# VH-VL binders against q9nrc6r3533to3641, part 3

Target 1, 109 residues: q9nrc6r3533to3641
Amino acid sequence: TPTMEGSLEFKQHLLPGGRQPSSSSWDSCRGNLQGSSLSLFLDERMAAEKVASIALLDLTGARCERLRGRHGRKHTFSLRLTSGAEILFAAPSEEQAESWWRALGSTAA
Key: E = the ipSAE of ESMFold2; O = the ipSAE of OpenDDE; V2 = 0.75 times the mean of E and O plus 0.25 times the DockQ between their complexes.

## First folded at step 4 (VH-VL; framework fv_anetumab)

Design N4
Fold by ESMFold2-Fast, scan of step 4:
Structure N4 (fold): chain C 109 residues (1-109), chain A 123 residues (1-123), chain B 111 residues (1-111)
Amino acid sequence: as target 1 above (109 residues)
Amino acid sequence: QVELVQSGAEVKKPGESLKISCKGSGYSFTSYWIGWVRQAPGKGLEWMGIIYPGSSYTRYSPSFQGQVTISADKSISTAYLQWSSLKASDTAMYYCARGEYYFGSGSYYFDYWGQGTLVTVSS
Amino acid sequence: DIALTQPASVSGSPGQSITISCTGTSSDVGGYNYVSWYQQHPGKAPKLMIYEVSNRPSGVSNRFSGSKSGNTASLTISGLQAEDEADYYCSSYTSSSTLVVFGGGTKLTVL
């Protein structure tokens, strides 16, 4: 069962149904992957307390793709949910982006 | 096909507890936020708080933090709004609404609304 | 707690156009393109009319349009019909402690 945790930046690229938001910005979070669930926390304190996340993503049927520095950030990858929603993530390094992509790829489907 | 159905009107006395419900159907309940909006008699809309049913993450308006509890049971696609001790000032119409969300900030608009639950608190 | 500023009332005649303003700050209306508008008929739940400043949900008449300039968003209703008589509320995402803020509401009377 894959597990992974770390600091990320994220951006909503597509809304459910594949719709484009009129505007979107990059925000900081802590990601916590546990099996087929990815939890996002506002900051490190929330992640450490494990009380509640700002988002809990069901990765069943999701797809993860490396973007290699597109969308105004380096070390990026995308996560597309079965709803058609797509979230972009930026990791602190290329190595960490690769690690996230591999971990997320093993939990999708 | 998307529908939010709320529980019926309530008449209560100050100090009593109350839990009202909002049942979603026709969509993936755990993929959307549920917000609660209050409307006092003759007044405008006030955002109370929001829950993401997939994680039970909640955020409250500062005016309602500590006054109510928002929860959800994803096994029956139902969200709840609860008071431990009602006050006369809690008299209002309470709406639940499905949130389309800006990821990481919570919901920024509500696309489907429940019919409302009227709560009357008087002695 | 905090509310966006709307006029309390506005009126128009059938066939006219009217505009309702919604004024906030750089932390809400001015800072983001996440403004929505809701219509509420007496005794009914609110209905989403506009989202993300100018987008209409399916089934909402093209007589309703939204725009934004600086800290002020606007809802314009063209070709007024009697059925448009309702309360209208704006709402915005906010970067402050409250995630969502509503305007005080505007009562539209079709005379």
Scores: ipSAE 0.014, ipTM 0.614, lowest interface PAE 7.1, mean pLDDT 82

Design N5
Fold by ESMFold2-Fast, scan of step 4:
Structure N5 (fold): chain C 109 residues (1-109), chain A 121 residues (1-121), chain B 111 residues (1-111)
Amino acid sequence: as target 1 above (109 residues)
Amino acid sequence: QVELVQSGAEVKKPGESLKISCKGSGYSFTSYWIGWVRQAPGKGLEWMGIIYPGSSYTRYSPSFQGQVTISADKSISTAYLQWSSLKASDTAMYYCARHTYWFGSGYFDYWGQGTLVTVSS
Amino acid sequence: DIALTQPASVSGSPGQSITISCTGTSSDVGGYNYVSWYQQHPGKAPKLMIYEVSNRPSGVSNRFSGSKSGNTASLTISGLQAEDEADYYCSSYTSSSTLVVFGGGTKLTVL
């Protein structure tokens, strides 16, 4: 079962290997945290059906940091994976950002 | 440097089980996806499914869901494709390939040499 | 079953340019910039030639280029050489339940 689910905005900051994306923008998604995996879906309907996730992130060894509204969005946090990839997230509220940070931190090794 | 080495050719009868392997070397095995691609004789490439070895998370093509099992053993950097009961229509070349699946983007940057599976009575 | 449409064959003479098309829908080629191209010589595994529509991996000749317009992606090979004779496959991300879809493949003959 999912341990956390909700609406997020995300921005790819670093690609696997630490490479900078040629372009990146903030986009909407639905996050679904289940076990050690975070799945991102285009919308609520796709998340409920679990089809065509736009990303599947392995949280083993991952690091989550509260950014507190930096990077052009409020209620932001970052997720850095062992691959060197880094994703910025924005939650709908500060309380939800804190919940995501706690949940992601407890899942990572 | 980066290399994927697959197990050798197999000749099987319908109804038999089979497990073929794909061993990665020269990179962090748990940091990349491994995909399986089938090519029937004289035909094109068909994506079967993908696994993230760090978590053992799998996704299958709808055409192959329930027909094969994909797994991985990260302690020996090896991914597997297995059938519980082979059919003659499973005769094909099977490739493993390292996949960079990331936010919808993804491509196969390194390929194994292929495993030929022949299923005949 | 094959979602992406490629011509079954194309041919050209040494030194010419040829183009191979790959046509999908707004749910794959038209909707995303996630198209890759693979070269397969007889008896060998495929080799990545182009990724993310137009990027070349290191070691791939600049004679190979990729582009996209609407629902159609294209692979162009300039200065055609005998060793380019191979099968070529496009692939795209898809927003359907399948994450990856391949084209049917194109046999390139160098005359």
Scores: ipSAE 0.024, ipTM 0.677, lowest interface PAE 4.8, mean pLDDT 84

Design N6 (at its last look DockQ between E and O 0.28; V2 from the best seeds 0.00; counts 0 for: pae E 9.0 > 2, grease 19.9 > 18.9)
Fold by ESMFold2, look of step 5:
Structure N6 (fold): chain C 109 residues (1-109), chain A 122 residues (1-122), chain B 111 residues (1-111)
Amino acid sequence: as target 1 above (109 residues)
Amino acid sequence: QVELVQSGAEVKKPGESLKISCKGSGYSFTSYWIGWVRQAPGKGLEWMGIIYPGSSYTRYSPSFQGQVTISADKSISTAYLQWSSLKASDTAMYYCAREYYDFWSGYSFDYWGQGTLVTVSS
Amino acid sequence: DIALTQPASVSGSPGQSITISCTGTSSDVGGYNYVSWYQQHPGKAPKLMIYEVSNRPSGVSNRFSGSKSGNTASLTISGLQAEDEADYYCSSYTSSSTLVVFGGGTKLTVL
């Protein structure tokens, strides 16, 4: 059973090493947090099947911060990985953003 | 150093079976998806399906579901595409391709086999 | 099965810039940033030119660039050269009836 799962939008702000990505638009996904790993899947079918994730993020040593929706989305938070990558997330509601932030913060610490 | 080597060209008759292969080397075979792509003579690329050799999980395009079998033998780093009964319309070039998978990419194919030409004629 | 729409052909003279379009729906090009572009010379396997809408693999010339607006992705080739003459295919992840779809292909002729 995952610690947290649900719909998210995400935007890659920085690549590993702090490099700027070629694309900066928001994408839809399903997030699945288990242990110290966050898996992002393109849709609910893939998430339910637990295959072909578009990202598998190691949260060890990561930093998670609530944002004020600066990038054209409400209910946002950021995740900065030890690799230097930074991903912005948007949840469907403030309640879900808080739930994600708490779950990610507990895992990242 | 990544290489996908496909089995040689085939000339078959309608109704015959066929199994073509795609051997991966230079990478962890069980950690990447292998897709199969068809290209009929003078036509475009068609995605047929995909397999994750580490689990044997497969997914087919609706157009090819029930028409072919995709499988893998991870002990010899080889994926397969198989027909139980070929049709003349199966005449095409068939490519295997490795999915480019890191945590920021999905469903792009970075290494392709050389192709296997299958000719089905009476 | 959803096919992404590409023009059948595009032409340009050496040194010009050209753009090839790839139009899908909100279930693929519009909804996800997993658009790729492939170049295929006659008798050869396709070669990945662009992934994730706009990223170039190592070894791909910076004359190739990708972008997206709404449901349409674009491949732009600047400074056309004779070697660019080939077929070009877009592809996208789709949440619809299949996992991956290709466009119909575009023949690029360098005049």
Scores: ipSAE 0.006, ipTM 0.646, lowest interface PAE 9.0, mean pLDDT 84
Fold by ESMFold2-Fast, scan of step 4:
Structure N6 (fold): chain C 109 residues (1-109), chain A 122 residues (1-122), chain B 111 residues (1-111)
Amino acid sequence: as target 1 above (109 residues)
Amino acid sequence: QVELVQSGAEVKKPGESLKISCKGSGYSFTSYWIGWVRQAPGKGLEWMGIIYPGSSYTRYSPSFQGQVTISADKSISTAYLQWSSLKASDTAMYYCAREYYDFWSGYSFDYWGQGTLVTVSS
Amino acid sequence: DIALTQPASVSGSPGQSITISCTGTSSDVGGYNYVSWYQQHPGKAPKLMIYEVSNRPSGVSNRFSGSKSGNTASLTISGLQAEDEADYYCSSYTSSSTLVVFGGGTKLTVL
């Protein structure tokens, strides 16, 4: 069962149904991957207690792709959900982005 | 039809205990956070703390940690703010508010109770 | 807790546009898109006017709009009306101390 936790930046690119958000900017979060669920928390304290998640994302049928420096951040990847929603993520390093991409790809397939 | 209804005004003496309530209706009470906000006479808003009724998880502002207790009874859709020993400096209007956060829609205190005035004097 | 910085007062005449600023740091206003604005009439509970920087709840007049640039969020009220006279508070998520920080509040006077 894949597990991964760490600091990320995220940006909503598409809302459910493929709609464009009215505002979009990069925000900080803590990601926590547990099997086929990705939880996003505002800070490390909330992540440790596994409460107050800002998102609980079902990765069933999701697609994860590496991005090459587009969208104003380094070490980026995208996550597209079956709802049509798409979230862009930036990891602190290339190695961590690669790890997230692999972990998310294996749970989403 | 979302509504938060707070208990009535209280007049207390220093050293007395007090528990005020905030009853939610028209929504799934265990699916939203309830925050408490203090407003001293003629002053601004101060966030005190928050509870998630579904798990009873609480977070407090450092200024209010150890000064008050926040709790909830999900069987009657009611949140509480409690003092073990009131001080004159606790005189204020106390609001409860529902904290809405949906990843796709945003964040806010979208519905507020009418407020409970607490007066503490000797 | 250090409150977000708002001007203590602002004034305008009917039909005028006014703007209220809310300045924080990269740990609150600058770091997150969780900025809300509340209107409070004397003796009443606050009312949500803007959430997520620029979104307006149903039932709130389109004369109210929100924006953000860097560490400063702004509330703009166009076509100013007598009933807009109230206190206005901004709020944001903060990573530096608590979940929520409020601004000091701005009293709007309609002359």
Scores: ipSAE 0.167, ipTM 0.678, lowest interface PAE 2.7, mean pLDDT 84
Fold by OpenDDE, look of step 5:
Structure N6 (fold): chain C 109 residues (1-109), chain A 122 residues (1-122), chain B 111 residues (1-111)
Amino acid sequence: as target 1 above (109 residues)
Amino acid sequence: QVELVQSGAEVKKPGESLKISCKGSGYSFTSYWIGWVRQAPGKGLEWMGIIYPGSSYTRYSPSFQGQVTISADKSISTAYLQWSSLKASDTAMYYCAREYYDFWSGYSFDYWGQGTLVTVSS
Amino acid sequence: DIALTQPASVSGSPGQSITISCTGTSSDVGGYNYVSWYQQHPGKAPKLMIYEVSNRPSGVSNRFSGSKSGNTASLTISGLQAEDEADYYCSSYTSSSTLVVFGGGTKLTVL
């Protein structure tokens, strides 16, 4: 089971059901991938205490695609959940984006 | 109802140690961060640091790192701010505040203690 | 350095609307939607008036509203009343540094 942790920026692109979100700003978070679950935290304090997670995303059946510079950020990728929700992510580097993309892709399969 | 009650005013001399307290009630004390904020006379609010009582995990402002110690005793729902050696410049009002965080509601200090006045003079 | 800048003072007459700005040094400070506003009367603890840029806690008058554009957040007080005279502080949370920052405060005088 893949594991990965690191800093990311995220932006809600679609809500469950494919609805448009009211806000489309990029925000910082800490991602923690454990198996088929991706946990997002606002910061390292929240991540350390495992409290107040932004989301616990079930990656079962999810799709992850590289966006490569789209949506105003470099090193981007999207995560589409079976719920229809889609979240965009931006990593600090191309290498990290690739790592996240591969990790998320493998766990979603 | 949520309430934070702080210890009484302190009058100290430079070099003395001090520990003030902030007792929370009306909510799960171990589930919310508690922050400390300094306000020197006639000055603005200064964030000092924060603690998660559930684990005693702490984070300090760079300006206060090593200058004070923040701790908590979850058994009595109390947070503490302490100095090993006070300075005249530590004279200020000190507030504790509960930090509320939620993905949908953001970050804020939603409940505040009444403040503890600390006066340090020779 | 991380900082939030507010005007030192603002004033208005009863019934008027005033706005207090809060400008961050970067998108990490003031650029995110984690801006809160606090009201402080003399000798009293601060009171949360606005959170997440524009949300009011229960019990806060709808005369208080918040907005943000770029790195500048704004607190608007409409229908100014004498009791609104107080100091107002903005605050922002920096997710990257896990720090809280307060603005320098703004003294609001009701003429």
Scores: ipSAE 0.070, ipTM 0.765, lowest interface PAE 2.7, mean pLDDT 89
ESMFold2 (binder alone), look of step 5: mean pLDDT 90; pTM 0.929

Design N7
Fold by ESMFold2-Fast, scan of step 4:
Structure N7 (fold): chain C 109 residues (1-109), chain A 122 residues (1-122), chain B 111 residues (1-111)
Amino acid sequence: as target 1 above (109 residues)
Amino acid sequence: QVELVQSGAEVKKPGESLKISCKGSGYSFTSYWIGWVRQAPGKGLEWMGIIYPGSSYTRYSPSFQGQVTISADKSISTAYLQWSSLKASDTAMYYCARLPEYYFLSGYFDYWGQGTLVTVSS
Amino acid sequence: DIALTQPASVSGSPGQSITISCTGTSSDVGGYNYVSWYQQHPGKAPKLMIYEVSNRPSGVSNRFSGSKSGNTASLTISGLQAEDEADYYCSSYTSSSTLVVFGGGTKLTVL
């Protein structure tokens, strides 16, 4: 059962069905990976209490790719969901980006 | 074409259980949030809760936490709203509606079911 | 429940413009650009008219426009037509435990 938690920045790149979002900007969040679900919270307090998540992503069949600093952020990776949605993430460091990529790959396998 | 089809009207007595349904079609059901919205007779819209069918994660409005159960069966693309024991105050129109974004930060419902009228009277 | 504040009613004549306000706090309308507006005709389900403050879905007339200033969002309907007579609800994301909050609704009468 993969688990991981940490500070991230995220950006909605594609909506379900591959549609373009009406608004697309980088926002800060706290990511929490439990098994095949990735929850994004506004801040650390909300993540600790598991309340008011801003997104809950089903990772079954998802693909995770290392982007290595593309899209205006360093240490980036993407999640493409079976719905056609794509979310971009930026980790605080290369080491953390690698850890996320590994953990997220385990949920898709 | 995206469509949400809800179950038919219900007439019940206080204390009875009830489960109403909302079936999605024309899109990937597991990839969108489904919310439930109540409208009491002559009153406004009131958000009850939300479910992500792909994981069965649920969030409830504090006013409805413990009052109802929201669930989904992804094998038949159907979401449910359930009461264990109905009260007369549960008389209302109940709508299901779809959220297009993975972030409920958007706070908008793009497609709505036609509504299920629930009448609870002694 | 924390509800957004809308006037109970508003009226106008055909061809006029009217504006409906939706007032919240910095934890909802003022803090985020995630305000939506819904139109509800008697006996029917709500219909999305505006999302993310000012965006219009395909098929919604350009007579409908949305804006926001501080803690107040506004829906403006220009060139009023008889079919615009309906109840209008605003909604916003909220950082409180509720996640979604609706306004109390405004009845628009076209005289």
Scores: ipSAE 0.016, ipTM 0.647, lowest interface PAE 5.3, mean pLDDT 83

Design N8
Fold by ESMFold2-Fast, scan of step 4:
Structure N8 (fold): chain C 109 residues (1-109), chain A 121 residues (1-121), chain B 111 residues (1-111)
Amino acid sequence: as target 1 above (109 residues)
Amino acid sequence: QVELVQSGAEVKKPGESLKISCKGSGYSFTSYWIGWVRQAPGKGLEWMGIIYPGSSYTRYSPSFQGQVTISADKSISTAYLQWSSLKASDTAMYYCARQGYWFGTYYMDVWGQGTLVTVSS
Amino acid sequence: DIALTQPASVSGSPGQSITISCTGTSSDVGGYNYVSWYQQHPGKAPKLMIYEVSNRPSGVSNRFSGSKSGNTASLTISGLQAEDEADYYCSSYTSSSTLVVFGGGTKLTVL
């Protein structure tokens, strides 16, 4: 039983170790928060069939910050992992962005 | 056993269309990605793109975007690589390979035997 | 897009050890632990030898080992045997517009 899921866009902002990628792009995904893990799937079929995700993010010690529509998307937030990697997310609405921010913050704590 | 079996060699003329196949067996075909890799005669490996057969989601290398189409028919566990109009520069060995997952693995653990495509000048 | 840099050739004698380097950038080899190595004999499909920098698939000899330091990954083959003569390719995930990039390949000759 997942604790939260929904449609998101995501973009790699910083590589592990805090370095800048040479390029990155926004991609669509479905996020699934389960315990201290955030799984990103390319679409709802991948999520429904429980196949391996395009990314499995360990949220232990992670930090989530609301970006208020920066970086070319509305309703954005960032997730910074202990590895130094940082991923930007865009939710379909401000309410959904706030829900993700709260859920990710409570899981990381 | 897990294996990928590719269609046989093709000899074509410039301007002709072509569709080659890659059939998976021994695993859940819709649970893994299939990648395509090109190797021109005497040259190295070039990654072309991937498909997730469960949803038909595709992503291409920029060098191959618009040059080829990758598709899959999950009812027969088969992935395809196709050209609408072949060029002499398409002469190469084409491999399909099973990839674990995007962002999580990207290694190719099972490879097809290859399909040699020869396009006469 | 960006090809990883490998030496064109390397050689050794039976029983010796050799190392093949694979150099990229922080957007591929240096940024992630998703480096793979493939062995290709003439006329055959590539075979996975190493994945995720240093892991061996079942059935691959422990004479093959992988490592990484900064932007450079290395494949080391100890106790060289005649059947090791082949082309070797490194590959990495990339955060560029492509998902996967290959090295140019290294031809290993066993004297």
Scores: ipSAE 0.014, ipTM 0.585, lowest interface PAE 7.4, mean pLDDT 82

